# Designs tried in a protein design chat: VH-VL binders against Rho GTPase-activating protein gacD (gacD). Part 6

Target 1, 185 residues: Rho GTPase-activating protein gacD (gacD), of Dictyostelium discoideum (Social amoeba) (q54f80r185to369)
Amino acid sequence: APFSSATLSFINIFKIITALKKTNAIETEGLFRVNGNAESVRSLWLMLNNVQEAIPVDGNSSAHDLAGLLKLYLRESKFPLVPLELFTSPAVPATIDEARVFVEEKLPTENVRVLSYLIEYLEQVSLKSSINKMNPIGLGVCFAPNILRSVNTNPSNPQFQVHMTNIQSHCNFITLLIENRLKIF
Short names: E, the ipSAE of ESMFold2; O, the ipSAE of OpenDDE; V2, 0.75 times the mean of E and O plus 0.25 times the DockQ between their complexes.

## First folded at step 2 (VH-VL)

Design q5 (framework fv_pritumumab)
Fold by ESMFold2-Fast, scan of step 2:
Structure q5 (fold): chain C 185 residues (1-185), chain A 119 residues (1-119), chain B 107 residues (1-107)
Amino acid sequence: as target 1 above (185 residues)
Amino acid sequence: EVQLLESGGDLVQPGGSLRLSCAASGFTFSDYAMSWVRQAPGKGLEWVSAISGSGDSTNYADSVKGRFTISRDNSQNTLYLQMNSLRVEDTAVYICARGDYLWEYMDVWGQGTLVTVSS
Amino acid sequence: DIQMTQSPSSLSASVGDRVTITCRASQGISNYLAWFQQKPGKAPKSLIYAASSLQSKVPTQFSGSGSGTDFTLTISSLQPEDFATYYCQQYDSYPLTFGGGTKVEIK
């Protein structure tokens, strides 16, 4: 990929989240935990790559399919939203101050924009946990493997293996961002 | 409708300068990397330069490095190519192209603008 | 720089023929290869990305295959509108590089 920001666009995250909002997905039990229909999700993903103003939604649109599209888009982007290579240590930020410094000094501007908007939506989802049953910890588990990835996907690479041994810290980092969004962004 | 419209192509003498523009519409311009590609009469495609969506990063083909400058004005949805020290071998149709979000291949192309550098 | 070698440079074919065009990269580019169609006087049109993924609204006669250094574009049954010049392009790293093109012309 020539540019890290070129493979992950704010417009596509905006389109997907706008579609989720239009379907009132925030009130759907197990949102992001329950899988959508694989064929429907892939069809939406192919549609997203065509130049379109918005994802069409109607009474037949599935919140679980749109939620699956968001996770798929994050997972399949050539450069991850938060590359693991940006961390000097295998451990990711564990405090509000460490996360703020990381966002301010290490993460590229386009990635900050996308991450900020995504975390804002996940915070809104967590505020409806009495209905949707998804709290910040649950959302951290669902999103961490899709957000925090290595640009080097070769499993025999020693650096890749080191990062994989810290999976719980990745989940905790996303949870931290959701719980403390206004203090970090 | 996504559209890219190039303008600014002209006849110039060797050593001269020219600025090309590419007006983008139908998509959020600032979210996409953009490229300039050229094609000399009867020849193949040659990538010239690329710029990130924010404008923070640029890349150039060795043949134009130090002579051409790519830039963008995201408030006006316009891509530019400033061409200095023009040479006869720079004669070509110059086409702007948008990089695909996920895969970065050129998914949308303009119609091109002809630049002729006389001997 | 990654050099893209495309063959043949031209070929003559009839409607209904199966046409195969090859593209070779001077180093491994995984699946970061695209194929484009260009008709006379027109801008290029994207056909295939990621070596084998068909661009939306492109007819199923077109297919791509390959990975690493060796890639193939196949037109399974040539139609009248398919007479054009075809280019491969790697987008793995800068500078971006194109193959020399293959002109598919009518017999």
Scores: ipSAE 0.000, ipTM 0.459, lowest interface PAE 14.8, mean pLDDT 84

Design q6 (framework fv_pritumumab; at its last look DockQ between E and O 0.11; V2 from the best seeds 0.00; counts 0 for: pae O 8.6 > 2, placed apart)
Fold by ESMFold2, look of step 3:
Structure q6 (fold): chain C 185 residues (1-185), chain A 122 residues (1-122), chain B 107 residues (1-107)
Amino acid sequence: as target 1 above (185 residues)
Amino acid sequence: EVQLLESGGDLVQPGGSLRLSCAASGFTFSDYAMSWVRQAPGKGLEWVSAISGSGDSTNYADSVKGRFTISRDNSQNTLYLQMNSLRVEDTAVYICARDTPYWEGLDYFDYWGQGTLVTVSS
Amino acid sequence: DIQMTQSPSSLSASVGDRVTITCRASQGISNYLAWFQQKPGKAPKSLIYAASSLQSKVPTQFSGSGSGTDFTLTISSLQPEDFATYYCQQYDSYPLTFGGGTKVEIK
């Protein structure tokens, strides 16, 4: 599939998570909750256009900047990782079995690969919550609006989509995935 | 670093119009949704209106819908509020507030201006 | 609209006291709750977002807790500079709404 700065790809998710791992970001308090420097995050996002280059992890990039990059990348994807339109029938999964069926039967295979890889990292983050203070519920809050989007939403406006849809069920879904990854994926 | 400076508050007769401005600096303006919040004398805070970073989506409190228009000029880093058909109950300090960057998924106000006073009276 | 009921509307306390302010939402808002401090004639200052996360440079005597409908701001040891009015705000859905405020007066 063709590569674009605004298009979600497994390789770019892999690059970002690799950079997070290299900086040992998992031990950073408030990872994904604390905002990075927005200008640094934007700069890093523009660099993702070069699919051959690893993300530089010099002393000017904080763990919070890389965390913000992951969220921005998910938000800017042309196609949402999890389209909200898939929740009209069936409703947002609320149980492990419902989530497993959704992943197996409704979500496209490429999206499942990306989601599984992302949730695996978020699970690892949550296992270090005594240090980083990020349990599955907190991670669900941070990631739901970037993962769960309508195909008809301008990426720069997803806050309004989130507010219009009562995002509690969306946060609960992401929390469920993190808490039960091996049973669902 | 981040600065929000409101201007344009004035004394206006009921039924009149007024345009408020909020000059922004110290951040990439287009990355942020922006809001107007007002505070009537001796009263609490009331959200008035919000606009997306691109400017293509807006929301209004019911009390101002149809009378107020929020807009932005991202080339000038300026937020606007056009207020028409003003009423006495619109009397307040109007405060420019910055939401978080759109990728953070939260819509709370992390920076606030000092505000500009709008008085509507005969 | 989600109504935010804040209690008490005012209180008086001494330096060093533990102060607790509550905020109740008319429906579940998960943890999409922020707290602000406002001193007379000044702009509001953000204290807490996501119910419990401290904003940058906010002193650690401030803490937030709760989820769903019931939320609490706690000042563990009141300082002289903590005289202010405190507001909660939900950001679960539009319209964004604030509590009525709690005025904390230092005895």
Scores: ipSAE 0.080, ipTM 0.606, lowest interface PAE 5.7, mean pLDDT 84
Fold by ESMFold2-Fast, scan of step 2:
Structure q6 (fold): chain C 185 residues (1-185), chain A 122 residues (1-122), chain B 107 residues (1-107)
Amino acid sequence: as target 1 above (185 residues)
Amino acid sequence: EVQLLESGGDLVQPGGSLRLSCAASGFTFSDYAMSWVRQAPGKGLEWVSAISGSGDSTNYADSVKGRFTISRDNSQNTLYLQMNSLRVEDTAVYICARDTPYWEGLDYFDYWGQGTLVTVSS
Amino acid sequence: DIQMTQSPSSLSASVGDRVTITCRASQGISNYLAWFQQKPGKAPKSLIYAASSLQSKVPTQFSGSGSGTDFTLTISSLQPEDFATYYCQQYDSYPLTFGGGTKVEIK
């Protein structure tokens, strides 16, 4: 269920978000919603796996490619950031109090640190929604399928067959975290 | 560049079967969900079916569910639509469209094929 | 299912005219709306995604606006090659649904 190498996972999330910050991605319209070039994203993912100290960024670097890399990295991680198996009830947390209890009592400490750092960046993105047009609801849609997964889910397969109620609850959970970060973490 | 080329359209009698193919080139086929969209003569566009990049998940319009089967062969970069129990109202140009990379959410169709005509008539 | 209603179904215009086409969703779809152009006998071509973002190599006379349920495609100065049928499409949720189309004809 939990990350076996939380510090390594954190390092990679840190590298990707640092590259996004260097490209001023936060001011890019449709950040995380507009797709990057899939071949470029794959190339960046292979570069990340081959131990680059930092992702090289220049004036021609695509914010959308780096955004896609973040989502791909979360999707392809051996252990999901928020394993669905951690929900003891079929219900995903839907209130601030439920989310706080989940983060405090159910999610492993290492996963909390990674999730907290990621949500902090997504909150920063949402605060620039007048420029980038991405609000917490939109970000929830982009990230929920990549964050909330079963440990046995094939990461290369989109979940076309999930019930609308199920996927909506997952999206709402990520939105809740973004909107209420300081009350939950 | 990205190319999608459909084939297999034909004249078929009601109750018949037909298999359509879409040959993809110019991109990593297995990274993308794919769809079939149809257009009846003189009518608008109607989404028919979608398949995930891996082929493990499929989705269908209610009008074709139980009769049509979408599949793909990633080793051959080819998308298929097996059409069974065909009806006169299935008469349309069937167009292959590229959806989304598997780590992205739902997106619009960014590339379309030219289409292949299926006519169901007695 | 989300129903997409386009208006008008057809319109007649002259080269140089400003043309506006509207699209209404039966439910909120945020900005998950695309516009396509289709010429007779050809497959659709992507024009606009995310309600207002222009596809590469699409001429600047095309623009899109709107969010939620009401969307507009504008052609600021109609050119001879712009006579075509235009479709909106929501990509908020499955099943994917299209508007009925708007045919832009020579006056």
Scores: ipSAE 0.142, ipTM 0.628, lowest interface PAE 4.5, mean pLDDT 85
Fold by OpenDDE, look of step 3:
Structure q6 (fold): chain C 185 residues (1-185), chain A 122 residues (1-122), chain B 107 residues (1-107)
Amino acid sequence: as target 1 above (185 residues)
Amino acid sequence: EVQLLESGGDLVQPGGSLRLSCAASGFTFSDYAMSWVRQAPGKGLEWVSAISGSGDSTNYADSVKGRFTISRDNSQNTLYLQMNSLRVEDTAVYICARDTPYWEGLDYFDYWGQGTLVTVSS
Amino acid sequence: DIQMTQSPSSLSASVGDRVTITCRASQGISNYLAWFQQKPGKAPKSLIYAASSLQSKVPTQFSGSGSGTDFTLTISSLQPEDFATYYCQQYDSYPLTFGGGTKVEIK
């Protein structure tokens, strides 16, 4: 792992999204698709672990750096936000009802809280797609690999390979959540 | 301080093979995707290949696809480029670059090495 | 493939001059554009990413603008160390492609 794996927490996601909101990142073209400066993202990562209340931001704060921090945090969590092992098959929910059942019956309560909050922000981002050019489909592509991960990251694991062949369905799932947040959560 | 040091450049005949190395330091190597970019004498920059931090994903320019193989050893902080079936038009300074990829490998570069010269000539 | 066309290929300028370099993409690439500086015999240096975001430790005389197909690198006041060749690069899609370069020379 590039950084020390952190426990996925709502408060850290809240800090990052709050910073994104304060910088009006939602109006940044290519938000979450365009990676930030690697060094800046690293610095923000370190800051995240040391700041108690809020990430300090100013007019010079880069939306892309903060966006990168969010993706990095999701990716580097010890426990994935949505573990692929929670699915009974390689197939992920493809309908609103399936997604609803999944978040109600399979996903841990804390994960649902974080996921719901994240998807809410992504929905807001998508509503500004005329400006930032990030629609739900694009956002699904950006976030699916960061949200949906296997607990077992061994590339030689046959189950891992099966999951990797279904990346499109993963993206579609995230897109589905963004487009139907209120119906699912 | 981030450092990238290329090596392995040499004079080879057409059809020959060569393996380039890039030693990385000053950062967690496995955290970053890496790319090779080349520059023919007196010409511009040309992207050659990219590899993800984990090494699970690779991409190639059409001009080198099937002939070049990008790989990495994260335990040694080293990036490699195996070049087979070399052609005269492959003559260039090959530069190692640290990149910041998107999931699909859509990336830009923030650090560059000095490069190593590969000359393919009969 | 996305073609990147830079203009001019070369220009002569004096210290203190305002310099503008243009990069045009053959198709829309949003803001997925980077700018690089290269001096003879030296490693390329990253200047700008996302069309307008400065890399770390890049002087403030450099700025980038544009979106879609037309992009501009501006040096507000050319410094002695800024004489070099500049390249744009798109990373909207594979294969990654560079512009042909713009050489900024001393007048």
Scores: ipSAE 0.014, ipTM 0.545, lowest interface PAE 8.6, mean pLDDT 88
ESMFold2 (binder alone), look of step 3: mean pLDDT 91; pTM 0.911

Design q7 (framework fv_pritumumab)
Fold by ESMFold2-Fast, scan of step 2:
Structure q7 (fold): chain C 185 residues (1-185), chain A 121 residues (1-121), chain B 107 residues (1-107)
Amino acid sequence: as target 1 above (185 residues)
Amino acid sequence: EVQLLESGGDLVQPGGSLRLSCAASGFTFSDYAMSWVRQAPGKGLEWVSAISGSGDSTNYADSVKGRFTISRDNSQNTLYLQMNSLRVEDTAVYICAKEWYSDLYEGFDYWGQGTLVTVSS
Amino acid sequence: DIQMTQSPSSLSASVGDRVTITCRASQGISNYLAWFQQKPGKAPKSLIYAASSLQSKVPTQFSGSGSGTDFTLTISSLQPEDFATYYCQQYDSYPLTFGGGTKVEIK
């Protein structure tokens, strides 16, 4: 599939978030929860892979389409932003100190860079929750399945099974990062 | 362990009323949106109504709008469906379902056993 | 309303077979699609959310794929307990809508 060949990069996350900022997406109700148009998102995906410096944004640009592109890019990238295999505990980090240790010692440097930038934007979105109706819990739900993925889909792997039973902790982890970004990154 | 237990299903005549209950346990009830889904004998699944965790937002299928009212009592961990002006086509097993998120528009992670409502003359 | 078209409506298979069920949305729903299993006389059981994420305690022979409008549920090696009716459901927008179901029957 065209979407399955993506390579996660800071440059592409930067391009998408820059486009979201240009559309003032932060003031859009249901941002990241409400889906965009699938055909439009596909067109943006093709544009993202062929655009050198920036995604063109104009009065016809949909914040929901750009939001959908961000989630699609995270979901379909060859390697997940946060591989589930990096967690050595049955549960993902649940405290600020555990999350900080994970970011400092377990997550690769490039992934930290991408995650830090993404969480910074999600924090900004959550600060406008009176307008966009998206709080840190809601953003955790929208992003956890796209950020926290397994590189190993082998059903015989006990670690894979453990992580598949902990969806609530995955959402809570993303929420923790959003609420405590400055203490973790 | 998450448990959802429906009750209140009965045989009622067309035009009658009935109130269904769903008792929830094993999770923080007020943190999750809840839905009612129904299934007519031998048919597929049909979503009926949803309510947000706080109870402030509700939504209904067009087929029941104006006749059914969804509500919840977070202090008692109970979901309700008040059904008025019942029709023969409302005959179904009514199942409560937990959404995995507190706001509406999210998927279901747990289902109850269902309670049968039969509307006939 | 978003219409969910599921195919086939029924299929016959043997234990050990690979089974594929498809679901098509009438408009884009990104990955807001779930799959449910229902056995006769029982309530549905959640299998997959976000198009491809397994629910807790779901056996690993189940997998989901797809995004946008076209989705697939795969059972890699059918077990005796997998004979059931399977439903897809979109949770992108209200009203929530289900596919018509696919009955997986023993051959």
Scores: ipSAE 0.000, ipTM 0.427, lowest interface PAE 19.1, mean pLDDT 82

Design q8 (framework fv_pritumumab)
Fold by ESMFold2-Fast, scan of step 2:
Structure q8 (fold): chain C 185 residues (1-185), chain A 122 residues (1-122), chain B 107 residues (1-107)
Amino acid sequence: as target 1 above (185 residues)
Amino acid sequence: EVQLLESGGDLVQPGGSLRLSCAASGFTFSDYAMSWVRQAPGKGLEWVSAISGSGDSTNYADSVKGRFTISRDNSQNTLYLQMNSLRVEDTAVYICARDYDILTEYWYFDLWGQGTLVTVSS
Amino acid sequence: DIQMTQSPSSLSASVGDRVTITCRASQGISNYLAWFQQKPGKAPKSLIYAASSLQSKVPTQFSGSGSGTDFTLTISSLQPEDFATYYCQQYDSYPLTFGGGTKVEIK
């Protein structure tokens, strides 16, 4: 399967975001909310798994396809970027201080590196919202289900049920990271 | 070849039940949210129901809520629509549609099946 | 529910004509609008998403524009194969809703 057990890596996130920057994707309306072509995104995914250097970008490259690839890569990685199991009761971090503590004390160092780089790009996207129509709230909705995932896939497990009921708090958390990146990372 | 093929449409009496199937081929079925859309003879398109790629999240039009159940079997690449308590106004061609990442409820349809006709009459 | 109103319900045109179809949402939907083409006895074919993005393999004669509540589908030079019914659809929120359709007929 082209999407089997791929491991999240900084290098692949870097390659995808570099390609997005080369297409000037931040000036594309609906970036990350508008879907790319499913077959093109699939093709890019297969290329990403086989290319060592960089994703080729030319004048015909679609920002929406590359954006779709980024979300797909986050979603299909074997281990989620932010495992939901790292959140302790009562809730997902909702304040700047709670988010800073989570990033500094709970999230593994390599995951922090990847998340920091990703959030930096999303902040840049949000700063061009007058053109691309994507604000931190919209980006939170687009990215939360791809970033925050449970490693527990058994529906009978109580932890699985708890995680599935917190969708809005997950979106709010990603929005908080985008709006307050410098205070958290 | 990427395609969706519906089956199961039939003539049923009011109050009856029917199960529709949609067979997917040429793509990784579990990666996509799926919807059922219907079209009454000579009328426009009406969205009926949606299901997430995992099958854990479902949505329904008010007109069918409590009567229809959408489900999927990712191991067989098949989408289902169980229709109970059928009414004359449910008469329509039912069409399977692929929606990429409907979990956020902001995604469009990029692939459509050919449809299967359901007729509810005495 | 978000109501989608298409205008006109039908129109007659000749090959080579510029055809414009409008779609209005009862509330703001940003650019979360798609356009579909349906020929008699056939399934719908996706034409446009995100109000203005052309689907793969769709001819460049088709273009979409608009944002918020007012949207337009334009066929710059009508071809024989373009005689069909066209639908808009919002995907901003559930339930997903379609316009009533615009039938493009031969004049």
Scores: ipSAE 0.000, ipTM 0.455, lowest interface PAE 15.7, mean pLDDT 83

Design u1 (framework fv_lutikizumab)
Fold by ESMFold2-Fast, scan of step 2:
Structure u1 (fold): chain C 185 residues (1-185), chain A 122 residues (1-122), chain B 107 residues (1-107)
Amino acid sequence: as target 1 above (185 residues)
Amino acid sequence: EVQLVESGGGVVQPGRSLRLSCSASGFTFSSYAMSWVRQAPGKGLEWVAYISYEGSNKYYPDSVKGRFTISRDNSKNTLFLQMDSLRPEDTGVYFCARDTPYWEGLDYFDYWGQGTPVTVSS
Amino acid sequence: DIQMTQSPSSLSASVGDRVTITCRASQDISNYLTWYQQTPGKAPKLLIYDASNLETGVPSRFSGSGSGTDYTFTISSLQPEDIATYYCQQYDNLPLTFGQGTKLQIT
């Protein structure tokens, strides 16, 4: 797969979110839900590995393409942003206190940095929901499968099976982070 | 030209297994999430399985969860549906459908195969 | 689960008529709705996505509208080749659910 060897990094998340901000993407209806053009997203993905500084943005840049790039980058990074193996319970954190403990004690420092920056942007998106139609619940659905992934996709692994049956709890976890960012990070 | 061709359907007894295949051509298969949708004789459409473009995420409705397993082989441009513990109510035409590119949340289907019939009867 | 209720379940119309089909969701689906056309013995074909966006290559006589829980699909001037069953589908939440279908025939 051309994307499966990518390592998740703060700099790449920063570049993509900066490009989204430059396109005023937060005022785009269906942001992160409406698909971008597949060829354009693939071209942006290839450019991301070769750009030293910022992703170039002009009047022809599509917010939906950049949104697609962000989800693709999270999904295809070799190591997931939030590995499901870090949870000791069948259920992911469901309360503010549980989420804060997870972020403080279980999630690696660089992953916390990336996650907090990403959630900050998603909170900004949700605050414009009257325009973009994306609330914290909708964003949770769009991002949970891209953020919360297993390093081991072997269906014989008990942890993999348990987490796959708890998709709603994964969505709820991301929604919780968006709604309570300042209390968790 | 995008094409999806299903195969593997047939007649089986309740409690047995069947494996469906969907051969994809005319697009970059590895860039698209895929789903299976079925239709019982004279009835409407029912979504039964989803798989993300690299195979890392899979979703099922409660009616088939634990019995059906979706998988894919991107090197062969092929989608599979393993159906275990088949029941008479699983009878229908099974369609392979192309989901959204680069988006793991389930959406809508822009291309469909012609379907393969599955009959579960004693 | 989100229930999708289509009305009418069947209808008959003449060539050139304006045909309207409705789809009602059991909860607000924020325009995350598609319309498909299925002719007997064939696979469904995408016509409309995001409630009102016409798929490329689909004739302009087809249109969609609505918001919240209430959505409408319209054929402005019915043609003989439009004889089919039409389905709405929501993608606001899992599981993905379809309406029961509307069978369209020519009188």
Scores: ipSAE 0.000, ipTM 0.479, lowest interface PAE 13.3, mean pLDDT 84

Design u2 (framework fv_lutikizumab)
Fold by ESMFold2-Fast, scan of step 2:
Structure u2 (fold): chain C 185 residues (1-185), chain A 122 residues (1-122), chain B 107 residues (1-107)
Amino acid sequence: as target 1 above (185 residues)
Amino acid sequence: EVQLVESGGGVVQPGRSLRLSCSASGFTFSSYAMSWVRQAPGKGLEWVAYISYEGSNKYYPDSVKGRFTISRDNSKNTLFLQMDSLRPEDTGVYFCARDLSYEYWDSAFDIWGQGTPVTVSS
Amino acid sequence: DIQMTQSPSSLSASVGDRVTITCRASQDISNYLTWYQQTPGKAPKLLIYDASNLETGVPSRFSGSGSGTDYTFTISSLQPEDIATYYCQQYDNLPLTFGQGTKLQIT
C-alpha cells in the first residue's frame, strides 16, 4: 500500500504539529473529530514524505486536513507508536502509576519522545475545549486507534481478538495520558 | 445551507430489498463519516450503520449485519443503504446523519436528514 | 450490548421549571454520551456530546453532567420550544445504543 512502508519519526510529527499551530488549529471546533478532505490529506501525506522543509500553511490551509494528516501518519506508520503487544495479559494501564511504569519500563525511548510531544499538544487542545469542543475524553477516542495498534494483522490470531475487545481501555489510556501528562512523562 | 435529503423508502413485502439514498449539500461530504439511524413508529432511535469518510470502515449492529450494506459515492455527495431480506421489524423512518467521528464509533450526529419511511408488511 | 435506561419515560412541567432527565448505562461508558432533542415529525437535534459539552448554537439553559454509569440532562428554565422527546446515546462500544426516550410535556 502507498503508505504502509512509512517509518514513524519525531521530525514528521513535529512538522505536522507545527503546521497545526500555525493555522491556530486549537481554536477549530471539532479538531481531530471532524474529518478532513481525503484527497487533500493524501496530497499533504505525499508532500510530507518528499520534503524535509516545514509544511507550508496559508489562508487556504485546513486545520481539519492537517489534523487528518496527523492521524493518518500515526495510523500508517510501519510500526505503531504504542504496540498493543507491549501490554501484558494484555493489561492496559488504567492508573497514573501504571502508565508511568509503562512509559518508563516498557515503551522504547524514541516512542516515548514522540508520544510525549503528541500528548503535550493534545493537552493544549483540551485546554481550549470551551472553543474547540474537544476534551480529553473526545481526544482519547480520536487518537487511541491511531496510537495503539497491533503489529499482528492476522485476524485469526488470539491476540488480535483480545485487542479488538479492549477498545474502551485504549481510549481511556490516551485520556489518562492527556489529563496527567506531567505526572506520567 | 447544510442539508441531508433521504429518498428510496416505500412499502415492501417481507424478504424483499430496498435501497435508500441520502443526498448531501452545503458541506464537503467527503470529509465526514456518515450513519443511518432508524425509528420504528412510536418508538425510539436505533443506530443501523456507520461509514467512515472514504468508506474504509463500516460498522453494523447484529440485527442488520449481513442484510444491510452501507456505501457512499463521494463524487456524487450521496450515501446509500442497501437493505436485503427485509423483515417487519425493519419498519420505521430511516434518517441519514452526519457523523463527527473519524475512524471509530465516536458518533455525535450533528446534522440529520428529515427521514424516509420504510414499511415492511404482507 | 450496553443498555441505556432513561428515566422518567415522560414528565410534565411548567414554563420556567427546572427539568432533569437521567440516563443509566448497564456498564461504565467513560462519558462517551450524547443527548438529542426530537420534536414530533422532525429529525433529532444534537444538544450535548461527551456527556457535558454543549453543541454550538444550543442555548445555555441545557446542560449535561455525570460519570461512569449515571448521567443527567438538565434544562435550567423550561421554555415552550423545549417540549420534545429527549434521547441519550452511548458511543463507548458497539453497537451504538440509545435510551428509550423521555417525553417532555407542558402542564
Scores: ipSAE 0.000, ipTM 0.485, lowest interface PAE 12.5, mean pLDDT 84

